# Ledger of designs, part 24: VH-VL binders against Putative transcriptional regulatory protein rrnAC0199

Target 1, 159 residues: Putative transcriptional regulatory protein rrnAC0199, of Haloarcula marismortui (q5v5e2)
Amino acid sequence: MDERIDPDELLAAVGFDADESVLTRRQAEVLALREHDIRQSDIGELLGTSRANISSIERNARENVEKARQTVAFANTLTAPVCVDIEAGTDIYDIPPTVYAACDEAGVEVNYGSSNLLQLIDDAVDGAIQQDTVQVPLRIDVTNDGVVHVRGQSAERTE
Key: E = the ipSAE of ESMFold2; O = the ipSAE of OpenDDE; V2 = 0.75 times the mean of E and O plus 0.25 times the DockQ between their complexes.

## First folded at step 15 (VH-VL; framework fv_lutikizumab)

Design t1 (from r5 with light chain Y92W; at its last fold request DockQ between E and O 0.54; V2 from the best seeds 0.64)
Fold by ESMFold2, look of step 17:
Structure t1 (fold): chain C 159 residues (1-159), chain A 121 residues (1-121), chain B 107 residues (1-107)
Amino acid sequence: as target 1 above (159 residues)
Amino acid sequence: EVQLVESGGGVVQPGRSLRLSCSASGFTFSRYAMSWVRQAPGKGLEWVAYISYKGSFTYYPDSVKGRFTISRDNSKNTLFLQMDSLRPEDTGVYFCARFYTSGRYDYFDYWGQGTPVTVSS
Amino acid sequence: DIQMTQSPSSLSASVGDRVTITCRASQSIRSWLNWYQQTPGKAPKLLIYKASSLESGVPSRFSGSGSGTDYTFTISSLQPEDIATYYCQQYWLFPYTFGQGTKLQIT
């Protein structure tokens, strides 16, 4: 009989700790075994459960991974070192130089060229650009890894 | 196969107008920004006009601003350049070019064959 | 506008030679620079993007390097089909600008 891949050894090799993960140990075991091309039915036999249950566990595990990615992205955006406020009426061609200067001051490398940055604004906020000017106030945040997020703003409110 | 075909070039006197067209095929035209780039005889390339993929914004260098107008009809897969108040220095070959834009990358990945424009007395 | 200055404006070289073209920007462009090839009578073709990345289908004898204001384009072993004019182009700030071109002839 051929040797089978041991999920405990796989998880130990990558240092998995269920207490520090959004994945349960069983979810991590299933993902690790799937990474080695083991069929869901064989995983079920190994873990003492049905193939259908393995399929459900895998789906939930991948959903948890995706939610974790989104949570990290949110946290990074909340504390982005570069924040640029753009007033309505601003000439759109002044925006890339302004963003790049702010990134230079913060030591951040931006991942967007000038045309792509304007296109990102046009896509992110419907009606943001008209007659080469910004139509609504914008907030542009650049994360430490150079990812740009754009949103429209409302007036600030005082406490 | 991506294909860009320019038309509408010719010989005109200074002060007259021309309208260039560029027919696009082999790709989803409405997903790409477009430009016109010209080349005077024996000279280098000059970027002349830019239009975003929705047509929401355009850009012109000072040499043509106020005289040239880029536009697009995404339902007909066609890019246009309206050239008014033509001057002898506008003489050259005019290329239609597709602009690939992704993150930190902006470049012209496909070009037409060019259409010649001559402005002379 | 960001001015792009190429050197040399023209050169002649033999098949098999290493060819080097330089491009200098009037201000830092952070490696946001492309190289294009234009063979006589044809439209330009992208060879290198982001200063050093080779476009798909472009022979490996072409390469680019540089940062800040100074960039270099190299053909490691010149081939007959490489007779063309070569242009650098910055895409850091609008308007995007080209170098004046380098005309390459084969001896």
Scores: ipSAE 0.579, ipTM 0.791, lowest interface PAE 1.6, mean pLDDT 88
Fold by OpenDDE, fold request of step 19:
Structure t1 (fold): chain C 159 residues (1-159), chain A 121 residues (1-121), chain B 107 residues (1-107)
Amino acid sequence: as target 1 above (159 residues)
Amino acid sequence: EVQLVESGGGVVQPGRSLRLSCSASGFTFSRYAMSWVRQAPGKGLEWVAYISYKGSFTYYPDSVKGRFTISRDNSKNTLFLQMDSLRPEDTGVYFCARFYTSGRYDYFDYWGQGTPVTVSS
Amino acid sequence: DIQMTQSPSSLSASVGDRVTITCRASQSIRSWLNWYQQTPGKAPKLLIYKASSLESGVPSRFSGSGSGTDYTFTISSLQPEDIATYYCQQYWLFPYTFGQGTKLQIT
């Protein structure tokens, strides 16, 4: 264990505020330590709890992050001038041009390059991209300030 | 300290294959996209391959598309470049580069020292 | 593909001089531009990312500016250790492309 790593310092460095976060401080600590490649077992030892508990905390933390992401994405959808639906089976390399064209039409400057946009999609929806192909239907929203929000959607959803 | 070490370069005849490797250390390899960039003797830089951090997507320029394959083994912190149907114009030093992403910003922040590839009759 | 036209191809200047290199993209790259320094026999080194952001540890004499299709790299006061070839590179669209490079020498 790297004794030089202090969870409090890590959280302070990234500006964590429990009053402004959906994560508990413990959840944030666990995620911060995991970001530094600390094993769950080592985190358990550091925090005086079991690996199983750390695993549970991490899972819950990640779920909360995902819920928060989806909530924000939904909220932004309400006001986003750009919304693009991507079907399953789409070649991922068609996505940036499609999004950029929609942004241009709306007069929005998107703040994501191609690789970054694709990476964002892959990060926002686990398993969304495999072998250069979209695996699940996606909704891509771009806000007025050029922020991209991605969420998965059901194939049967009718708008 | 971040380190990238390329290997596998050599002299081959046209039409042959070569496999390059890049060993990464000093950072969590599985969290970074990677690329190969080459430089012909006395010439400029040319991007030749990109792979996402999960390996879920790859990209190639037309100059190597269909001939080169980028891959990675995150468990071994290793990046690969399979080069098939090699041509004389593929001759050069091949660099592996880390593609750093932070929010909206992406850039190649670390490079290896390169491995030389010579394709000649 | 986005073509990057870098100018000049070569440049000689004196220590202390202001040096300017330009890079023009064939289409807007929205500031997704990097500047690299490469000394002979070495790997490229990132100096500027996102057109104007200075990489950590890079001297403040280096700077970048521009938007749309036109970008500029500047060395405010040339130093002997700055002898190198400099490259611009866009990463807005695949395939990523580099400028031809500018070989900088000191007289």
Scores: ipSAE 0.815, ipTM 0.910, lowest interface PAE 0.6, mean pLDDT 92
ESMFold2, look of step 15: ipSAE 0.571; ipTM 0.789
ESMFold2 (binder alone), look of step 15: mean pLDDT 91; pTM 0.906
OpenDDE, look of step 15: ipSAE 0.756; ipTM 0.878
ESMFold2 (binder alone), look of step 17: mean pLDDT 91; pTM 0.904
OpenDDE, look of step 17: ipSAE 0.772; ipTM 0.893
ESMFold2, fold request of step 19: ipSAE 0.519, 0.491, 0.510; ipTM 0.750, 0.735, 0.753
ESMFold2 (binder alone), fold request of step 19: mean pLDDT 91, 92, 92; pTM 0.902, 0.908, 0.906
OpenDDE, fold request of step 19: ipSAE 0.748, 0.792; ipTM 0.890, 0.895

Design t2 (from r3 with heavy chain G53Y; at its last look DockQ between E and O 0.63; V2 from the best seeds 0.64)
Fold by ESMFold2, look of step 15:
Structure t2 (fold): chain C 159 residues (1-159), chain A 121 residues (1-121), chain B 107 residues (1-107)
Amino acid sequence: as target 1 above (159 residues)
Amino acid sequence: EVQLVESGGGVVQPGRSLRLSCSASGFTFSRYAMSWVRQAPGKGLEWVAYISYKGSFTYYPDSVKGRFTISRDNSKNTLFLQMDSLRPEDTGVYFCARFYTSGRYSYFDYWGQGTPVTVSS
Amino acid sequence: DIQMTQSPSSLSASVGDRVTITCRASQSIRSWLNWYQQTPGKAPKLLIYAASSLESGVPSRFSGSGSGTDYTFTISSLQPEDIATYYCQQYWLFPYTFGQGTKLQIT
């Protein structure tokens, strides 16, 4: 084990506070060590547990990070002055003009050019764009400072 | 060091086809959108094809739409342009260009040296 | 398509002169405009993005300004190595279009 790697020092350097994080301290330790390319088995030896337990901790930590990102996006959407719903089947090249028109109506300056907006959509919702058309319904929100958030909208299965 | 090397240019008759390739190195090719930009002899630049980094969407101006097809093979770091039904006005140097984007900024930050295409009878 | 019209198409000036090139868009492009330099026999090179921001390593004698439909590119004191053709390019809406170019020559 590389004795130069101390998870307590790594977490202190970035100001980690478990009381203000969705990550447990153990989850943060595992993520920090993985960022420094430490193998899961070596992390297990360092922390006194099995590689399998480290693997589970890492998976759960990354799920918590993703949930936190989604929670922030949701909260921002609730206060966004611009909300645009895009139907499946829409020609993607109609989306930037539609968003910009909505922003102009609301007096909001947008921080994304047309190609960046399409790339943001393509990145935010896997499979959202195929053959220049939107494949799933989308919600596009623009905050008062011009930041764009995109999410897919799916009907819940209610059987 | 970012490098883009075009190949496949040549002299062809009107109505024929030509396939250009662009070999990329020195960067993570699969993380960048790519384009082809052409320049007729003694004339200006014209953007002729765009492909997103996943290949999920493409764009073509009306001058080439339906005749040109951009594609990419991210496992081989290669960009392609299939040019069908070639016309004399397609004559020019064809550049492979990397498209940089960061928030509100977008531009072609790296270009190949170009491959010449001549369409004449 | 958004048409970009550069003026002049060709320009001759002396070393040390102030050179101004204009670019007019057929509709507002919200300052989403780049300027490229192309020296003879070479690929284009980005000089200015977002209408006024200099790319890293670009000499400060180059500048850009403008908004809406009207943009300018300026070389404050022309140098011999500035012999090139200069292009504006909008990136507001697809397709991305270039101006026709301005060929700069030194007398």
Scores: ipSAE 0.514, ipTM 0.746, lowest interface PAE 2.0, mean pLDDT 88
Fold by OpenDDE, look of step 15:
Structure t2 (fold): chain C 159 residues (1-159), chain A 121 residues (1-121), chain B 107 residues (1-107)
Amino acid sequence: as target 1 above (159 residues)
Amino acid sequence: EVQLVESGGGVVQPGRSLRLSCSASGFTFSRYAMSWVRQAPGKGLEWVAYISYKGSFTYYPDSVKGRFTISRDNSKNTLFLQMDSLRPEDTGVYFCARFYTSGRYSYFDYWGQGTPVTVSS
Amino acid sequence: DIQMTQSPSSLSASVGDRVTITCRASQSIRSWLNWYQQTPGKAPKLLIYAASSLESGVPSRFSGSGSGTDYTFTISSLQPEDIATYYCQQYWLFPYTFGQGTKLQIT
């Protein structure tokens, strides 16, 4: 690294506010540094703690981000005009057309192209897509403004 | 500086296989989807393969589906295109292209110079 | 598949002329359209993304417009260095498809 990275500057640059975040400042620092490809060991040294602690912080931070994402997705599901269930084993090629058809029926303009939609799914639910196939049941919601939210579903979920 | 360098092109007979490689540098390879786009001599551009940044999903047009396989090694910053059962119509320059996505837009923002593939008897 | 039809296939114009190329999609692509420039012997270069957004570093004489199925690429004042083939490309649905290209020459 040519220049020493300052976690405070990183957080300031992205507008982090601990009062408005589900992440603690330390969690945010760790994630910010990781985003810059800083190793956990180096982060530990930088922040004056152990690698193991950084690993724990990173894990917890990522869990909190996921919880927040799921919470937002849930909230949007409550008001979403479009709701599409995708079964495990579904070919990913069929997902965009299915979602778009539902959006068209509901009069919603979706804001995601095919690649973006699939990427969103894969990012939203870890391991959701493998070898062009959906691995777990999914719920895809589209809001009135065309934002897509994706959640994993249990196979035993009864609506 | 972002660089994409294709290799592996050559002359092969119909029915044979060829493996193309694309070496990426100047960016975090593992954060970007990648594609192959080909161009037959004197013809237009044809998209031939897409791979997500994690490699979890791929796409192909019908023209190459079942014959071509796109893959990547993120640890080596390398994109691959395995081409099997090659046909004369597969002849052309094959470009490696980075696929950038942000919000409501996606595009091929960086391209290699291409590697030529000739399929002929 | 979404077919992209460009017109014209070839065009000759003089330096300083306004040049217009059209691209029609077989179905609505909702502005998921890019325009590329390819000079002879070179790789394509992105000029316009999202139908109307100018890529960084691209001269302002280039522009794009359109919605739904119909899109237009414009060069307000043709320059000698603009000799190239231009392609539209949709990224709304897989498979991604390109127009057949418009070869632009200067008279």
Scores: ipSAE 0.781, ipTM 0.886, lowest interface PAE 0.6, mean pLDDT 93
ESMFold2 (binder alone), look of step 15: mean pLDDT 92; pTM 0.922

Design t3 (from r5 with heavy chain F99Y; at its last look DockQ between E and O 0.58; V2 from the best seeds 0.58)
Fold by ESMFold2, look of step 15:
Structure t3 (fold): chain C 159 residues (1-159), chain A 121 residues (1-121), chain B 107 residues (1-107)
Amino acid sequence: as target 1 above (159 residues)
Amino acid sequence: EVQLVESGGGVVQPGRSLRLSCSASGFTFSRYAMSWVRQAPGKGLEWVAYISYKGSFTYYPDSVKGRFTISRDNSKNTLFLQMDSLRPEDTGVYFCARYYTSGRYDYFDYWGQGTPVTVSS
Amino acid sequence: DIQMTQSPSSLSASVGDRVTITCRASQSIRSWLNWYQQTPGKAPKLLIYKASSLESGVPSRFSGSGSGTDYTFTISSLQPEDIATYYCQQYYLFPYTFGQGTKLQIT
């Protein structure tokens, strides 16, 4: 029972509005208290619930935050000025010059060096790189501020 | 404190093989790409191998391609360089180096002290 | 491969002198270039990254500039501890390549 920490004041200080958020107010309270290094058991005591319930709320809150980040990233790529399609079988070391050339044509400065770009591809699409070649078709989008997004493509005929 | 310690260098005859190791500590090894960089006596630096942090891809310049193999064991925080079909021109000090890679930045932020390799009859 | 050519290959200067080293790439490298210092008997040390950004703890007498294919490294006032070989390195495309080095000596 730490009377010196008030979750309502924490949320007010950052301007939290549950009507404008994917987080419930309780989820925001839990995240804010965790950012102040308050233990889950102590949060339970402060909020009148169990540690187990706080743990579940925190997990769900963090999942919602991550999903929201992905949604914003997707929305930003829909208007990306640079879109590059990479076919399966492409030598991975041909990808950076292809992306950089497309960015040059669009007047976009890319924020990824060659090794970082390849590592981003390796991270974004599981199994995308094998034996120095691309294993699945890829779409690479570069936003106006130079951020790179990578996704695998399915070659499906839908009629 | 970040430490990179190379070992396995020595004197070998041409055509023989040598395996270098680099023991890493003081950082999360599995989050960093790594390279071997060599320096012949009195000469400049030459990049000789690259490996991604997962080990998913590697790169070699033409001077060593097909003879050298970089590998890593992230569970043991160890980088390796297998050097086959050694030639006198492979003589030099071999450095283990860690990349700092973030956005459009990519540079070697930490180097080992190097291990000498001499290839001579 | 992108070739990096440093000029001069060696240089002698006096303490207090301004020292300039150039590095030319065989194609544009978008300022994606680093400068390293190697003191005799030691491993290389990063001084400058992305052509012009000074690494933490590096004295402010060191600076870098340039774009496209032509890059310059400058020591504004040479000190005795600056005796070393200096290397540029591009990281635009694999393989990453170094210049051949510039050996700096004090007269």
Scores: ipSAE 0.611, ipTM 0.815, lowest interface PAE 1.5, mean pLDDT 89
Fold by OpenDDE, look of step 15:
Structure t3 (fold): chain C 159 residues (1-159), chain A 121 residues (1-121), chain B 107 residues (1-107)
Amino acid sequence: as target 1 above (159 residues)
Amino acid sequence: EVQLVESGGGVVQPGRSLRLSCSASGFTFSRYAMSWVRQAPGKGLEWVAYISYKGSFTYYPDSVKGRFTISRDNSKNTLFLQMDSLRPEDTGVYFCARYYTSGRYDYFDYWGQGTPVTVSS
Amino acid sequence: DIQMTQSPSSLSASVGDRVTITCRASQSIRSWLNWYQQTPGKAPKLLIYKASSLESGVPSRFSGSGSGTDYTFTISSLQPEDIATYYCQQYYLFPYTFGQGTKLQIT
């Protein structure tokens, strides 16, 4: 293990504040170390716990991040001037033009290029994109300041 | 140091196939989208293939769609370009490029030196 | 597809001169534009991203400006090492397209 890696320094460098985060400090430490490609076993050794525990912490941390993301996305949906529904089966290359057109209509400047927008979708909803096709219904919201939020939708969801 | 090294170029007849490889090092390959960009002799740059960091989606311009296939093996830090049904107009230097995408900008920040492909009868 | 029209196709200037290259998109690309430098026999190098942001390590004599459909690349004081072909590239919509290039030479 690289002796230069210090979880405290890592967290300080990114400005982690436990009082302002949905993550515990331990969760943040684990994610920070994982981001630096540190193995769970090595993290366990570093933090004086088992690999299994690190695995659990990482899972919980990622779940919390996802919950937080969904919460923020929901909140933004309430006020977003742009809301685009994407059906399953949609060609992903049709998504950027659709989103941009909606933004233009609303007078909003979107802050994402096409590849970045698609990447955002793929990252926001696991398995959302396969073989250049949307696999699940999506809701794309764009805020007044051009920030894009993506959520998965159930087929039965009626808004 | 980030390094991209292309290989697999050569001289082939029209209708034949080539497979290009790009070996990546000096960065976490699996975290970056990758592209192939080609340059015909004495001509400009043309984007010919894109693949997301997870390989979830790919892009091809009409000029190569249906003939070229981009793929990656993240476990081997290798990018591939399968080129089928090659045409004389496919002749050029093929560059492997790392595509950085984050926030409000996307760009090719690292390039290989390229591998030459010549399609001629 | 978005066409990128770059002008001029070639340019000769003296050391110390101000050099300007223009790139026009067939539609608005909302500043999603990069500028690259390619020296002979080398791979392209990023100089400017998002129309006006200077890439790290790039000399300050290089700059970019523009919005909508019209963009400009400028070298404030041409240096011998600036002999290259320059390309604009849009990344607003697929396919991401390049300008035709501007070959810059020193007289």
Scores: ipSAE 0.539, ipTM 0.773, lowest interface PAE 1.0, mean pLDDT 91
ESMFold2 (binder alone), look of step 15: mean pLDDT 91; pTM 0.905

Design t4 (from r5 with heavy chain Y59F; at its last look DockQ between E and O 0.59; V2 from the best seeds 0.60)
Fold by ESMFold2, look of step 15:
Structure t4 (fold): chain C 159 residues (1-159), chain A 121 residues (1-121), chain B 107 residues (1-107)
Amino acid sequence: as target 1 above (159 residues)
Amino acid sequence: EVQLVESGGGVVQPGRSLRLSCSASGFTFSRYAMSWVRQAPGKGLEWVAYISYKGSFTFYPDSVKGRFTISRDNSKNTLFLQMDSLRPEDTGVYFCARFYTSGRYDYFDYWGQGTPVTVSS
Amino acid sequence: DIQMTQSPSSLSASVGDRVTITCRASQSIRSWLNWYQQTPGKAPKLLIYKASSLESGVPSRFSGSGSGTDYTFTISSLQPEDIATYYCQQYYLFPYTFGQGTKLQIT
């Protein structure tokens, strides 16, 4: 391991502030060092802990990052003026007219043509489209500035 | 430089089949949706097939649905159009076209030279 | 399917003239319309997207306008190199459809 890599310098360079983050400082240090391709065992030596502990810290850090992404997506969806639910079995070519009609009713200008909208769905939810039909229920949200968010929904309503 | 080169056109009798190919170069083929657009002699343009960049979905207008099949081989940078049960009204020049999609913009930004197809006997 | 109807089908004009071509959709297409130029013996070329936005490298004499079902393509001062057939094309709903074309000739 190159002892010239200093996690305090890495975090300072990106302006990390633990008080403004879902990551602990240790989690941020581990992620930053991993981004520089430093092995977990070398991180353990650098930070004075075991490789196994670094592995646990990294997993928890990545989970926190993913939860933060999900929280931001939820908050954006909560304030979106357009929300469209698409049932499984829907013909995909019926989706753009449905979204556009909902946007028209809400006075929202959507920024996506039909092919782009379908491609966003195909990219956002793996396996969502088969034989030109939707395989899982979908939620499509459009923000006031026309940004489209797509997510899959399970059929279960456990709450 | 983006290049699209069609091949496989020719003269064929009604009811027969023909397979068109389009060889792509100069761009990452697997990141672009592709289409076939045809032009009958002395007539305008008609969009006849669409395939998403992963190949996960396709679209055909009613004029060719059930007779034409678009496909792609992203490992060989090749687009195909299988044309079955050909009719005289399918006669025309067939263009391979790259489909540009960016937010609020959908258009064909690069086209091949076209390959002629004549259905006659 | 959305039908696109261009007018006129053919047009002759002199160098320097203002040329106007119209395109009417069978239903609203929300300005999601392109204009293409096809010079003789060549593949089509995009000039205008989203009804009014010029593609990069397209001369400013070309313009587009319109909304809903009615769209207009204008060449403010016709040049000799503008001899071509012009097509509108909607990208609102599948199948994407073209107008029948307007053949522009210079007198």
Scores: ipSAE 0.567, ipTM 0.775, lowest interface PAE 1.6, mean pLDDT 88
Fold by OpenDDE, look of step 15:
Structure t4 (fold): chain C 159 residues (1-159), chain A 121 residues (1-121), chain B 107 residues (1-107)
Amino acid sequence: as target 1 above (159 residues)
Amino acid sequence: EVQLVESGGGVVQPGRSLRLSCSASGFTFSRYAMSWVRQAPGKGLEWVAYISYKGSFTFYPDSVKGRFTISRDNSKNTLFLQMDSLRPEDTGVYFCARFYTSGRYDYFDYWGQGTPVTVSS
Amino acid sequence: DIQMTQSPSSLSASVGDRVTITCRASQSIRSWLNWYQQTPGKAPKLLIYKASSLESGVPSRFSGSGSGTDYTFTISSLQPEDIATYYCQQYYLFPYTFGQGTKLQIT
């Protein structure tokens, strides 16, 4: 018997608060269970609903997470003392020095080493880095406290 | 327990190729960046290659760039180093190292025991 | 590339002594520096990360300090098991670079 993971325990363990989240409790439950490699069909059975419904919930949950991420990134752009645009085709080797130079100019201490910065980019924008090259235009913002935010830009966005 | 075990070392002539492997266990391999670090006989440590946890990007020093290729198979928990056009100065012990990234710091927290590579005519 | 220069290259001290090793970067590395210990015939071991943070399980006699370009590694009371070569390493920029190492021996 696969020890049935209790969704309530999972959410409690990670400190989920529905009042402080863009996710509904159900959405959070589904994502938590999926993170534990539980199949949608099994989640449906566990939660007393259909696989199709779980699929829909998961999709919506992930969309909400992405929207939230983009919203936060946007808000930070408005107040960030450092804003660096990275063009498609840029060698990723050049990204950290560019960001650090901009931070130095603005008197901001960035809190990310080179590896972590690049990982952040790769995680923030799907497909942003391939074969050590930036594939899509990026905007990198650094807040006063040194937090880095990354978002993709459309190629058509003229500054 | 985290374990890294290197293999594939040996004696080769200059200009030849060698492929090193590192078998990882005791942790979720796909969540960690990895590196190769080498040590020439009686000398210090030299970083040789970096690969991100997804394999999306790699880095090399100029000393090996264009000759060495780092890769990984996350499904097999294995790290590779393809070494082409080997030179005598490539001689040394090659270590596989886990690169831990957490928040604001990065470090090599686990190392294998190394595999020896000798390039000589 | 960022060059890391350690001093001294070799050091002999007695058990119980305070040992200090310095590492200087060719440019500011913003405390993105680690210290490793390598005993003869063994793999390197992480001791200090982010210039001053002690790795879990590492004895408190080890410490690190510094900022900008200048960093210091200290053993407050040298023990026999501390015979090793010590390396600083920057991870501010690629390529990552190590100091040349400091070989520590006990007299």
Scores: ipSAE 0.647, ipTM 0.833, lowest interface PAE 0.8, mean pLDDT 92
ESMFold2 (binder alone), look of step 15: mean pLDDT 92; pTM 0.908

